# Miniprotein binders against o13629, part 46

Target 1, 363 residues: o13629
Amino acid sequence: MLEAVTNPKSSLATFSKQLNGLLQAKVVVCKSVNPYFNLALENYLYENSTAKHCLLLYTNSPSVIIGRNQNPWVEANVKLCRDNFVNIIRRKSGGGTVFHDFGNLNYSVLMNREEFSHTENASIMIQALRNLGVHARLNQRHDIVLAQSQRKISGSAYKISRNRCYHHGTMLLNSDLEGVREYLRSPSTGILSKGVSSTRSPVSNTKLLKAEFIKQVISCFLLHKSHSTTTKPLSKPRASSKRLYDIEPKSVITLEQNDLLGVPSILKAVNELQSWEWTFGQTPSFKQHLESTELSVSMDISVVHGRLEKVIFSTPNATLEHELSSIPWTGLCYESGFANTFLISGIHSKEAISILKWISDSI
Key: E = the ipSAE of ESMFold2; O = the ipSAE of OpenDDE; V2 = 0.75 times the mean of E and O plus 0.25 times the DockQ between their complexes.

## First folded at step 20 (miniprotein)

Design i03 (at its last look DockQ between E and O 0.10; V2 from the best seeds 0.00; counts 0 for: pae O 3.2 > 1.5, placed apart)
Fold by OpenDDE base, look of step 20:
Structure i03 (fold): chain B 363 residues (1-363), chain A 119 residues (1-119)
Amino acid sequence: as target 1 above (363 residues)
Amino acid sequence: SYQETVRKLKEAIREAKESGDPEELARALLQLAFALQRMGDYKQAVRMLQDAIQTARDIGDKEMQAVALAALGLAYERLGDLYRAMDYLEQAIRVAEQTNDEQLIELIKYLLEWVKKYQ
């Protein structure tokens, strides 16, 4: 019965020291596959890291990551993602929609605003790929592509604030490229969105081992960022091959999810990222026209903050039009489920039920 | 009209509070929540359901508590908070399982499956 009286002061001091170590780290490798945690960690490091340059590396479980100003119903098959427990997450950066899985590595370079260079960070990744025999280049869209096939292996996005920025991206190692196509193909029709549309490009895997690629990225990053601090023209090429072993062990931190669950700002960011209001409610306003020739009905939808603002039915059956228009559509979330909730209420004509099913299948 | 129903139910809630009848209060709160849901006022429905759940708990009415929890889950589903929707439906099942009402248990399980499927 050794009651390890965990002295709460020692745990707090250890935690504070670990947290300070994290905030000073040049490289952070997160082992969590929780996409909400990883994006919350990225945001936390963006806001709190004191390092001149911080490289974050992580992998997410199967997830669709939409840009800050994108429409999830245009950019992804929301229903298919849901049916397969694929998380849909709105990031705080701009850019296009990407799929993450266990075969993808995410990188984020956090730095001061004045040091923002998407080309520099891409060059680090290209050098790491080269060291593993993968020939890649940066294209005009700032995607990393295979030199021969021009197929995209890495997409990127950024966020720039007043004092800080990050440039982050994907690296396709052994990702499910079929899943990428399926989850990123919206079935929705007739949507007129004010959101930013993604440009689709042919993708490929690098087929590299994650651990080897991480090792090369860390090495290339640390080497590259060590040279940028020495503005003095050191005359003689000292061929000091600083072996990977001379990296101060304090410069690279490995984290697990449990290490930071006690940080209130991370929990708040996780909760924000998980919220419907952030994910879907932040959707730019859109309109949708739906038509069924079989049911002789058309529907015009206006959506604001991911909620129905206006719904207009047109049908030759005036009684049915009145019935459908009597449903309190305004304020309902735009999702296939909202129509089903009216189906369960059991108070509708057969014709109205058929139309509600059609709506549920069409959105 | 639904507006007249809402007015009458608000009056019934006032009378139940004045008389100290918690059973009638819980019933009137639940009925008001359902009327508000039908009117698309899910935010007010949530408030009425929270009060109904508490009242039902205070009187030990597990059936009404389970129904009110399930209705709260459905109100959150309509508000797009699917995590709360599932959580309250799962709570509703756990409370309903303390009743001998197999049909209620089955209905709430179906509602949870439906919310899971249509997430």
Scores: ipSAE 0.059, ipTM 0.541, lowest interface PAE 3.2, mean pLDDT 85
Fold by ESMFold2, look of step 20:
Structure i03 (fold): chain B 363 residues (1-363), chain A 119 residues (1-119)
Amino acid sequence: as target 1 above (363 residues)
Amino acid sequence: SYQETVRKLKEAIREAKESGDPEELARALLQLAFALQRMGDYKQAVRMLQDAIQTARDIGDKEMQAVALAALGLAYERLGDLYRAMDYLEQAIRVAEQTNDEQLIELIKYLLEWVKKYQ
């Protein structure tokens, strides 16, 4: 939808027609850089689109995107992200952790489950790259890599249900590749996690202009999908420079976030994705063991739904062990610095203070 | 649980306001803010700490004022507002230096350096 949604009650018939057009669209280009909105829109189209195939294209502001079943404290430096205004978001699909910024393009192809293919959408992306002079191939892990250097330029993941699925991924155009390393490197040690671990590979940028890549992806997508159905073949371009989406303009929609302010299910999805309960609370249960030979102490932590469930200290000093165990650990959010408020609340021995500092420096 | 602690402290705050007991009000506000902060409700903790700071200032309790300012800095760190976090921790140090509590001064200085870790 191109129109801003203002005063939607006075324009209900027009809004309803625009929303129905969105749900029939073959291509949606979203101009929002809000990662919560963009992932909510992807899920909305996944659940409600009536098109046989739908391509969604978007870019996010700097964000660490973790897979559905991953542990953010294993996959990322949570405090570094917070300190630098980098979002940490749990997505609905499985797979590993990725970094998004203004220099990459995200694509999502929504399709019926019976049309799921490990390679079909990758071949579309590879053709778009080739048309722009970038020589790439699909590797054994289904990543798209540069043919010469073998460095990764696109990773992807799938969400598959009974009837529908999507294949979504990133395309590195001009991303900050060094920043990716620091945000994705967890400082945590001793975590025993049941979450899915990421497989990391060296990455590179394609250095393509985003607008040019978007045009090629749309063209290759529409052409490829028309050959998988009974459709009229494309003719050579005319003087008006027509392409497939120029011929069927209602099938390609450009959206802004304000176009969908009146859709309650999108707002609900945005609120869920923004919640601590989703990103951190949906973490598979884990344990952590920390040990200090200098302080003659070890600490065992159980974490359930992102909160401390049990904390057990082991130290030869029985008075100290009792003092530390009297601190109300259960129910705290597991986060960097969770012990910090105890340093300034209540009265603690010098030995307990040293251990609280050690915990703050270790987590 | 922290939920029960929050409920009891909200009752204590209401009772302290009704009876006009500013020392109990400041104590209850500060304890409520700690509980909220430990549960991850940093926005509500900030509001309680602002009231705790003013009440501690009104009764002349410099130690409580410094603790509440430091807690406010920690809450802003968790909210991702690093500049406010450092500013309130620096204010907390200045107030703590007006006391004889050397351990508190050193702890707040430690927390300031911890907040600055990735700067």
Scores: ipSAE 0.804, ipTM 0.939, lowest interface PAE 0.7, mean pLDDT 86
ESMFold2 (binder alone), look of step 20: mean pLDDT 90; pTM 0.909

Design i04 (at its last look DockQ between E and O 0.54; V2 from the best seeds 0.00; counts 0 for: pae O 9.3 > 1.5)
Fold by ESMFold2, look of step 20:
Structure i04 (fold): chain B 363 residues (1-363), chain A 119 residues (1-119)
Amino acid sequence: as target 1 above (363 residues)
Amino acid sequence: SYQETVRKLKEAIREAKESGDPEELARALLYLAFALQRMGDFKQAVRMLQDAIQTARDIGDKEMQAVALAALGLAYERLGDLQRAMDYLEQAIRVAEQTNDEQLIELIKYLLEWVKKYQ
């Protein structure tokens, strides 16, 4: 006689049925704007979905999403993001940095590895756009661009494993394109990085209503995938005799974040994505060289796993160099303002204080 | 080495409590908070700084109180709570102005402006 089951949920049978339905769903529309949850959900479906094809749609609150092997201090203004509650998140797929906001729709198509195609999902998105009066094409970089202006409205990236993959991307509906410049303009200089650098393209909004675009993407996706997955000829042609709205409702699930609070692997993934060790600590090792003519000093920094490995100062003042080298730099988290606590701890010469301020103003 | 520093400072805090040395207690709490912040453990740093501020206040050490308040402001800046960061740095300035340490006052004012740089 137990007072409680392992999970406080009042009906484990109902929850298990909902979870099994999710893992077989062809389309999942997630209403959460929490980027950590949405990316964790994507990975959960990637690892566990049994549907041949699954489309995940979501929108994130303002977030800078960096690729798996990028350097956040090269790709973004980290302090500006922190000051404005803009998340910085490392995703599990490769590629360049992207900004998400409420005017962007994210799509992710999960599929078996043998079905991976650079162009198939782009064709679905282009058809959905065309149905709403937006004429777009795929360019040589696999971006979707407006046919007339050639401005980018969608970029994508891939994650491929032995058995499964996903193709995910953005669709710029009504994003703050000026805000993108601010958050993605790093103030850092002198970084020598092994990380992947972003390739910037001119962007534009489609100006479509999100609800209308979601309906068209779902319709186009289900019709396209039903043709590729059926072993029997359809009795009715898609374009000439059947409305897009003839799609079975059970194939489409709408989720809230609270629906999945009891899934341990999602909680674990959210915690990992939120961790400093993932977003910043997984940064490929890098070096930085900073120089001040005014202060007659240079600084060389080696950073490993997001932490200072060593710091070397060069200055004609040997006493100052010794003073600066006595500061315990090794193991310090690399971050905007990492020198600030040294300004108020210990006793420093006026010259060392000037150098510490210069570091804080430079990183 | 920060992990070893944290272990030694936790021992120093325990010893200072047992010996009844509140100046050493405040100092050890403050230095533990610095080590935690430098390692990136800002949540634990905030807890240590709250204790350091109260201990420094209780013994009348306004310089240490100002430093601990400034460190608390910096910890909140790293946690993304800009309002608390500015509030604690402003408090730190007011306490520092009650000291004769002109350099400390100037440094905390510099840190407040640094925290506010995108406002």
Scores: ipSAE 0.834, ipTM 0.949, lowest interface PAE 0.6, mean pLDDT 87
Fold by OpenDDE base, look of step 20:
Structure i04 (fold): chain B 363 residues (1-363), chain A 119 residues (1-119)
Amino acid sequence: as target 1 above (363 residues)
Amino acid sequence: SYQETVRKLKEAIREAKESGDPEELARALLYLAFALQRMGDFKQAVRMLQDAIQTARDIGDKEMQAVALAALGLAYERLGDLQRAMDYLEQAIRVAEQTNDEQLIELIKYLLEWVKKYQ
């Protein structure tokens, strides 16, 4: 029984060396399927990576990823996502809503602002696809589409700051395309949103093996970024076929979730991404009209920061209208579970209870 | 404002503790929990509901206990702990059945069914 007394100083020095290696890495392959961790890692690399170009590759468990300025209740079936334990996450980049699952690969290219090129990064992905026999092109919306069918296989978004940027995207390998349709179809009616709306496009899988596609993406990325540093007119084309074997092993890092659980900024970013305030509270203002012909009631809702600002009822029963209007709606989070909180407060007419149930089912 | 309501409820909790009025304490804790839930602060709501449940038990108020248990179930549902959500809603039903309040029992059963739809 050799109790390996792990010397805490050696563990810290090893961790510091690993962290420095991560921050200098040209490629990071994350093995975690935790979408909060992966997006936190992306943000961490965005803020701290010293590499001129860093490629992050990861896969998420089933997750709806909404853009920074999107309305989750417009962009997704929030209830269905909850029912199926599908995470809803607001990313820090713009663009449209995407579904992630085990059949999707996410890529993120982190770089200096001056080097921002969505077309360059897309060309790397298109070359990797080509090397595996998949013919794809960039369309006018900057989506990667299959050349023949024009079906979308990769969506992208970006974030640009003063000094740094990232361009990230999906790659549909063997994703649940029915889940993509179901989770991205809001059942909510009557919403007038100031949020950015997603443009839906027909999607397809590439049907590629994830491991093979990762290898090709890494290869194409490293080759492409090695040529961009040599601004010197190299004279004679030495056909140095830099074999895949001459990749310095320090340039590609494989990472597990446990490797970074000790990083306070990652934990903070995970907690932010998991928060209701970030996910739902960052929703742009919207209005909703709801109507039940059965209950002879209409409801006009104004929502600010994912919370009810104003609620107006209209019903032929003035007493019921007064009762419903007496409920302290202002500041309530826009979700069905809060109508249920009023149901258990116990001081409602039968008619008001029926309407509260209807609201709970409708939002 | 909602912040003013939370302030007033915190003051009512202080006053109820100072006066030794456990009934008003239980009520103020419950209303503060509902307020905190409305704010999306389910973690604080859980703490207030736990205190409300204990206070309601100490005074033998089964109705308040059932309501606070049901609210605790809903707070755990919002925290993503569906198992605790159901467990507390089931406890709330069992306590509510001792009140003979059919409406309360029906409402808590409806809430349990609603939580079960998200399993």
Scores: ipSAE 0.011, ipTM 0.296, lowest interface PAE 9.3, mean pLDDT 85
ESMFold2 (binder alone), look of step 20: mean pLDDT 89; pTM 0.900

Design i05 (at its last look DockQ between E and O 0.36; V2 from the best seeds 0.00; counts 0 for: pae O 8.2 > 1.5)
Fold by ESMFold2, look of step 20:
Structure i05 (fold): chain B 363 residues (1-363), chain A 119 residues (1-119)
Amino acid sequence: as target 1 above (363 residues)
Amino acid sequence: SYEETVRKLEEAIREAKESGDPEELARALLQLAFALQRMGDFDEAVRMLQDAIQTARDIGDKEMQAVALAALGLAYERLGDLQRAMDYLEQAIRVAEQTNDEQLIELIKYLLEWVKKYQ
């Protein structure tokens, strides 16, 4: 941005024009792979877009995306994700846990609330797939599945407010379906969760090229929405027409993360999505019961806002029970390894040390 | 509460600095770092642990030095820096092996294996 350095007023006018163009765009293709930015951008468009219909397309680096009301300790292996730079992010929509990587495409259709339909956006995706030789159907759970195998290739969720909504989903193109299972396999036991549980379905890749699928989705979306907004059909409409895309080039924009560094509400949303308080602290309250026959102990944990509220130990050894209960459990963040600092702080009996190790190995 | 614990330890650190008591300073820094880690304030805990390690080294307290190094490793694990976590835990073991505290050595070795469990 040399022009921005030499003329501050021109750079402000250029930024305002770009932002106005974004808020009027019918299609936004975001090139960032940063999941925090992409989800923040989706929410920004949801709140501020002036287009009647807006399609957002993006891809995320490897990430576990949990639904608004899910428990990350039930849905994922949190430490494994941390060790392998796999993000865990709570999204603002409901539904179950999904994995994103470079081999899937995420789509989000923003619209007015009165236009929401469980099936309309799926039909657009199914037509784009059919134009590329992939035969798919919508099932009763509103997943898109391959017609032959019934294996899932797209799941979706939605968010609805008084005036606007979005319907968003994933399309599996060339994702690492084998590698994802370990990140979604929680090592935790005994959790009594009030959160929404995922219903896991067999999945498959479409093996489509991302660039070709994006092109077809854009074409099908623009054609479909033109029929919804015009009083007359377009002369000789073509769902896969390259000319339709050429006719409306200003309504389709491509952007990078750096294009929006100056938008404070996006930066604030990114910070919120990155926070422990959002992803883990917004977890619905839950309880966990752990037992060790080897150590003759059980532990009952209540967790509120992602922090330990109450811990009760049961063991035949009353002195040990008192020792364990004297540890300041209340207020700890519930995370893998939360007992580890107690192992190296203070003086504990050999029996208490064994139990602390057991807790660390169990959570 | 942990908030009250942090406030009291901050006062203890100030008093130890004013009195020139490096043993109490190292102890209070280490206890503050534990409280911060348990609350989830890992970045601030790292800063306190760096000071605790240096103070423990200056007074020749090898056990406290090893504990502070191990705590630093645990803080980096929580921050997602697995390589730094393992490095500090390995340093903690080497320092602990210069002591007679066999339980401490075994506990830090356990923590290193816990940190590495998906490697």
Scores: ipSAE 0.819, ipTM 0.942, lowest interface PAE 0.7, mean pLDDT 87
Fold by OpenDDE base, look of step 20:
Structure i05 (fold): chain B 363 residues (1-363), chain A 119 residues (1-119)
Amino acid sequence: as target 1 above (363 residues)
Amino acid sequence: SYEETVRKLEEAIREAKESGDPEELARALLQLAFALQRMGDFDEAVRMLQDAIQTARDIGDKEMQAVALAALGLAYERLGDLQRAMDYLEQAIRVAEQTNDEQLIELIKYLLEWVKKYQ
């Protein structure tokens, strides 16, 4: 058994060459279904890609992706997502909340700021759909919709910095559209949020095979971006069927999660995206009013950075009102701080437990 | 501020260690862990809770031990370690059952159900 002592210097040089290849790639197809990795990769390419235009394609495992300025407790059923191992992730782009699953394809076009166009990237996707017999159009909200039914098949968002931007979106191929409705329906009541609210639209699947759609998107992207560099109106479109085979193999990279293991900036971005502080702590301030007629209690909550700023109880039970008001609510995490507070304060009266249960069911 | 609260609790912990008051030490450690959790520092909260559990064990305060174990479970839930969260809540129940405090037992059972619901 020849132990191939892989020379660590050769591995580093190979890795550096692969990384440089990734940063120069016109197309990156990520095979990872880890949503934290994929969003970290998108950010990494956004910051480090030297390509004039880079198309990233990926699919996530079941995940609720909230916009940069959204409230997860308004935009999703946070509890149901937890119960079903559905990741809740705050993206660095604006826009509304979307659900990702194995039946969805995500695209991201990374480019210079000056080249930012909603319509251009949408036209590439619409052409890819057309090549597969799906008739779609761009609507006034910059959603891609089916031409006949006007049902949304692709939503998009963007991030623009000083020098770079990306325009990214979904493409519904064979997603669980009922699961989408459940995870995106908050049970929370009485919330007055300063966050950006999502506009809901009727959705549909394209019913396309992912692999075929990826091929068409890559082809349409490369063709479109090759023509934008030739300013000269040269003569007759020779229908040179540039076969998919004439794609310089260096322009399209397929990536696995393991290929970028050990890139410190990606690991840092993954850890940021997984953090409570990013996901929930970045929530815009909100207030919530809760009332239980059964328990004869009302509660007014102020939440800042996903933590309780102020809690006010009203109940005819003066002992319970005093007990609840004595709790140091301020600074507790909105989603779990109540349970911690009752426990650490030593408050375990039947009435307090009933209120804890009610709060836990209502938020 | 939270920073001022943390500073005061760190001072209380020091004073409790110097005076040899383990009950006040356990209480101050729990309060510090709570303040750290409020700040989102769950890793440091875990350390304070571990010290509180040990202190409570050393003095035979089963109630404080059960509370500290349950709080440690909830801290691990916040860290995303749901297995440790359940394990410590289950330990907290077992210790609380030795107190005969039905309300405490019910609360910790509810916390375990709540953590299980988020799995």
Scores: ipSAE 0.014, ipTM 0.305, lowest interface PAE 8.2, mean pLDDT 83
ESMFold2 (binder alone), look of step 20: mean pLDDT 88; pTM 0.886

Design i06 (at its last look DockQ between E and O 0.01; V2 from the best seeds 0.00; counts 0 for: pae O 6.8 > 1.5, off the site)
Fold by OpenDDE base, look of step 20:
Structure i06 (fold): chain B 363 residues (1-363), chain A 119 residues (1-119)
Amino acid sequence: as target 1 above (363 residues)
Amino acid sequence: SYEEIVRKLEEAIREAKESGDPEELARALLQLAFALQRMGDYDEAVRMLQDAIQTARDIGDKEMQAVALAALGLAYERLGDLQRAMDYLEQAIRVAEQTNDEQLIELIKYLLEWVKKYQ
């Protein structure tokens, strides 16, 4: 750490050489558990990697990762995530919501658009699992499942642009599967969302050691990609057991978070991924109907860009309906708007306070 | 349910004590502490983590000791004792550095930075 401070020109040249090495790497293993950094790194490699195929491997701290077009309030228990310091992150890929923790390994294969295959990367993962005694298969949903129990061990998503794509997925090694159920269970009722809904499936752990699984994935990936480049029919199957040791050390890079903190585009991507505007403001428009028979009130909410657009109350008490409707709902963040409403409204009616509490408990 | 998990882990702790398997005991104590933390029972989690740390120390399992110390730091953060939280996370880093598990070290460092950011 200390040696980087002394000669700024040598540090820049070394950094440039390291960065060029990263952009040419066939495999990148990130040691950071920061989910914002790891997703920013994935995006950076997607945009800048010159490798024909790049495998990124990383693990995140406890995080709910929602798809690009999903509603976090439908896909997760947002309150429970906040209370437990579980990150909620909107990824730039499509697909369903997943939970990441220390017991999960994430893989991302970055490639040219023309080389995009759902099955190829899954076959590499299935071979790595097989080498460790885990029998898995690809199902019709492109999930990797245990062959016997059909329980999901890996979900996947993708992003495709004009020239580049990535196909990424999870691998459940030793995740908290009960915690996954809690964080991915929204308490919210009456939501009509234009967002993409997740399909839930029974999940299981592979119970593999992360380090051993990483070694197998790297080996299987490098072997698979070495054969795809040799279009020449090599005649005899030389059973050259190319030992794991014949991997050119320049093809596999291990990264720490600190190695890339100086990259402005990564910092910008981290800041974007941490922003409320990206996480919640990119939520597709939705409506919610709430009803309390006890309080004799119903509420219709319209939400656009994660903010309240319209709130309509219905109650037999016209004075109370007018009081509730006088609150400046429009533009409040759905996530915090109701809590903030207690501070903003100056409402002293006990009935209105009771309804505001009910709303706060119901969203 | 976490209640069923707790019951099974309490049984595993009993069996590990009866069999004299300290590795299984340390693991079961740690898992119980995680279940208790998820239930919001941080006081009982602290007790289980203290036992896990001691058991891990007695068997020389530095990885388990570092994880249990980090978990104890997080339990104290939840109890509002940020000073103890930082102290145990710093201890966890020092123990993890003896394992050469760079991922574990980076994890605990991240947790410490996270606790420091909310002070």
Scores: ipSAE 0.019, ipTM 0.313, lowest interface PAE 6.8, mean pLDDT 84
Fold by ESMFold2, look of step 20:
Structure i06 (fold): chain B 363 residues (1-363), chain A 119 residues (1-119)
Amino acid sequence: as target 1 above (363 residues)
Amino acid sequence: SYEEIVRKLEEAIREAKESGDPEELARALLQLAFALQRMGDYDEAVRMLQDAIQTARDIGDKEMQAVALAALGLAYERLGDLQRAMDYLEQAIRVAEQTNDEQLIELIKYLLEWVKKYQ
């Protein structure tokens, strides 16, 4: 929030100047590691920036980022993430699930829709890598891979709306690639999902220093975009050994979360991204089939907007089937352990208790 | 629907307060908390469970007290506060062990192990 402590007119004028500068910036380096804020900032710049091209750079605290149309219970171990304070966030763009931590850099290029190119931003990243001694190429899936090992070091996705778009991705610098695999290993079985599934590739770190990579990315971006504006030379060829950003220092802004506390649309976006309804409730409808030979039972679940729509049990024991069907399943949040409250509410047969435990252990 | 269950339980709570019936009050609070948890309203469920625990304690109903404590632990697990979840489930076990309800004791112990499964 903007506060008027001793000189409210001066404070408001300073904020307005900062906000206008942000919306005209060609490069924004955000110091926040809050993934909800960083995704909200990206969307804000996508909607409101007046720069022809804007590069946003940021890093997130440990987070599982799922694509717009993915199923989090297929892509991640939701309870493990929750137990270890690893965020699970649905982003606005399509594509597959990625893990962010302090060892990677996220980049986002915001541009007019007419300038969109799957390969243009990748070439900028590849040049920055090459300048630092890392030899990489773009593969057929539009991932950036190391030339020698073909292991993935950068994946990307995009969002297109109105006459604006962004193309964003991750660059693996020194991420904990092995330690994070357990967060992305879903324990769920039997899910028939119409959501987009991730295609997992072997990954590697570049081992580059983040500060040096940021400098190269900014330099390569500004040089590339200066030539992309299609300027016709007058009378003679242009010749210059100067780097473009040395001439336009106000075009590169470093900001922190506190700089934008007074922007209501960012606060609204942060709240939406944090909501259960967005990350889990926007999951495409799905079905799940679970079987236990030991308990002689099967369970068929349909899930709509992250809530149980219908549950059907099949067992040769008709009394047990009736008992299980009398439980009020419809409307329940789909979640690891969703049967747990039923174990301690009401009286159940020993057979029903065994099945409730089996459900809790299976999801 | 869970929305209709919540409305009926809120009416039951009002009636129990008017009649001065603490056994019905504790029961209705606990049932409301379960409905709220199943709908995903964990913060409101915590508030109802705190009242249910106190009411159950006041009337000496240790089985209800243990169930309410266990439910509170499950609500904190869903809120991502694993330490409080374990603490309340451990309290629930201690209270349940003061009863003769062996099944309740075993179920709460199962829930504690389920909550801890990635520790």
Scores: ipSAE 0.822, ipTM 0.944, lowest interface PAE 0.7, mean pLDDT 87
ESMFold2 (binder alone), look of step 20: mean pLDDT 90; pTM 0.910

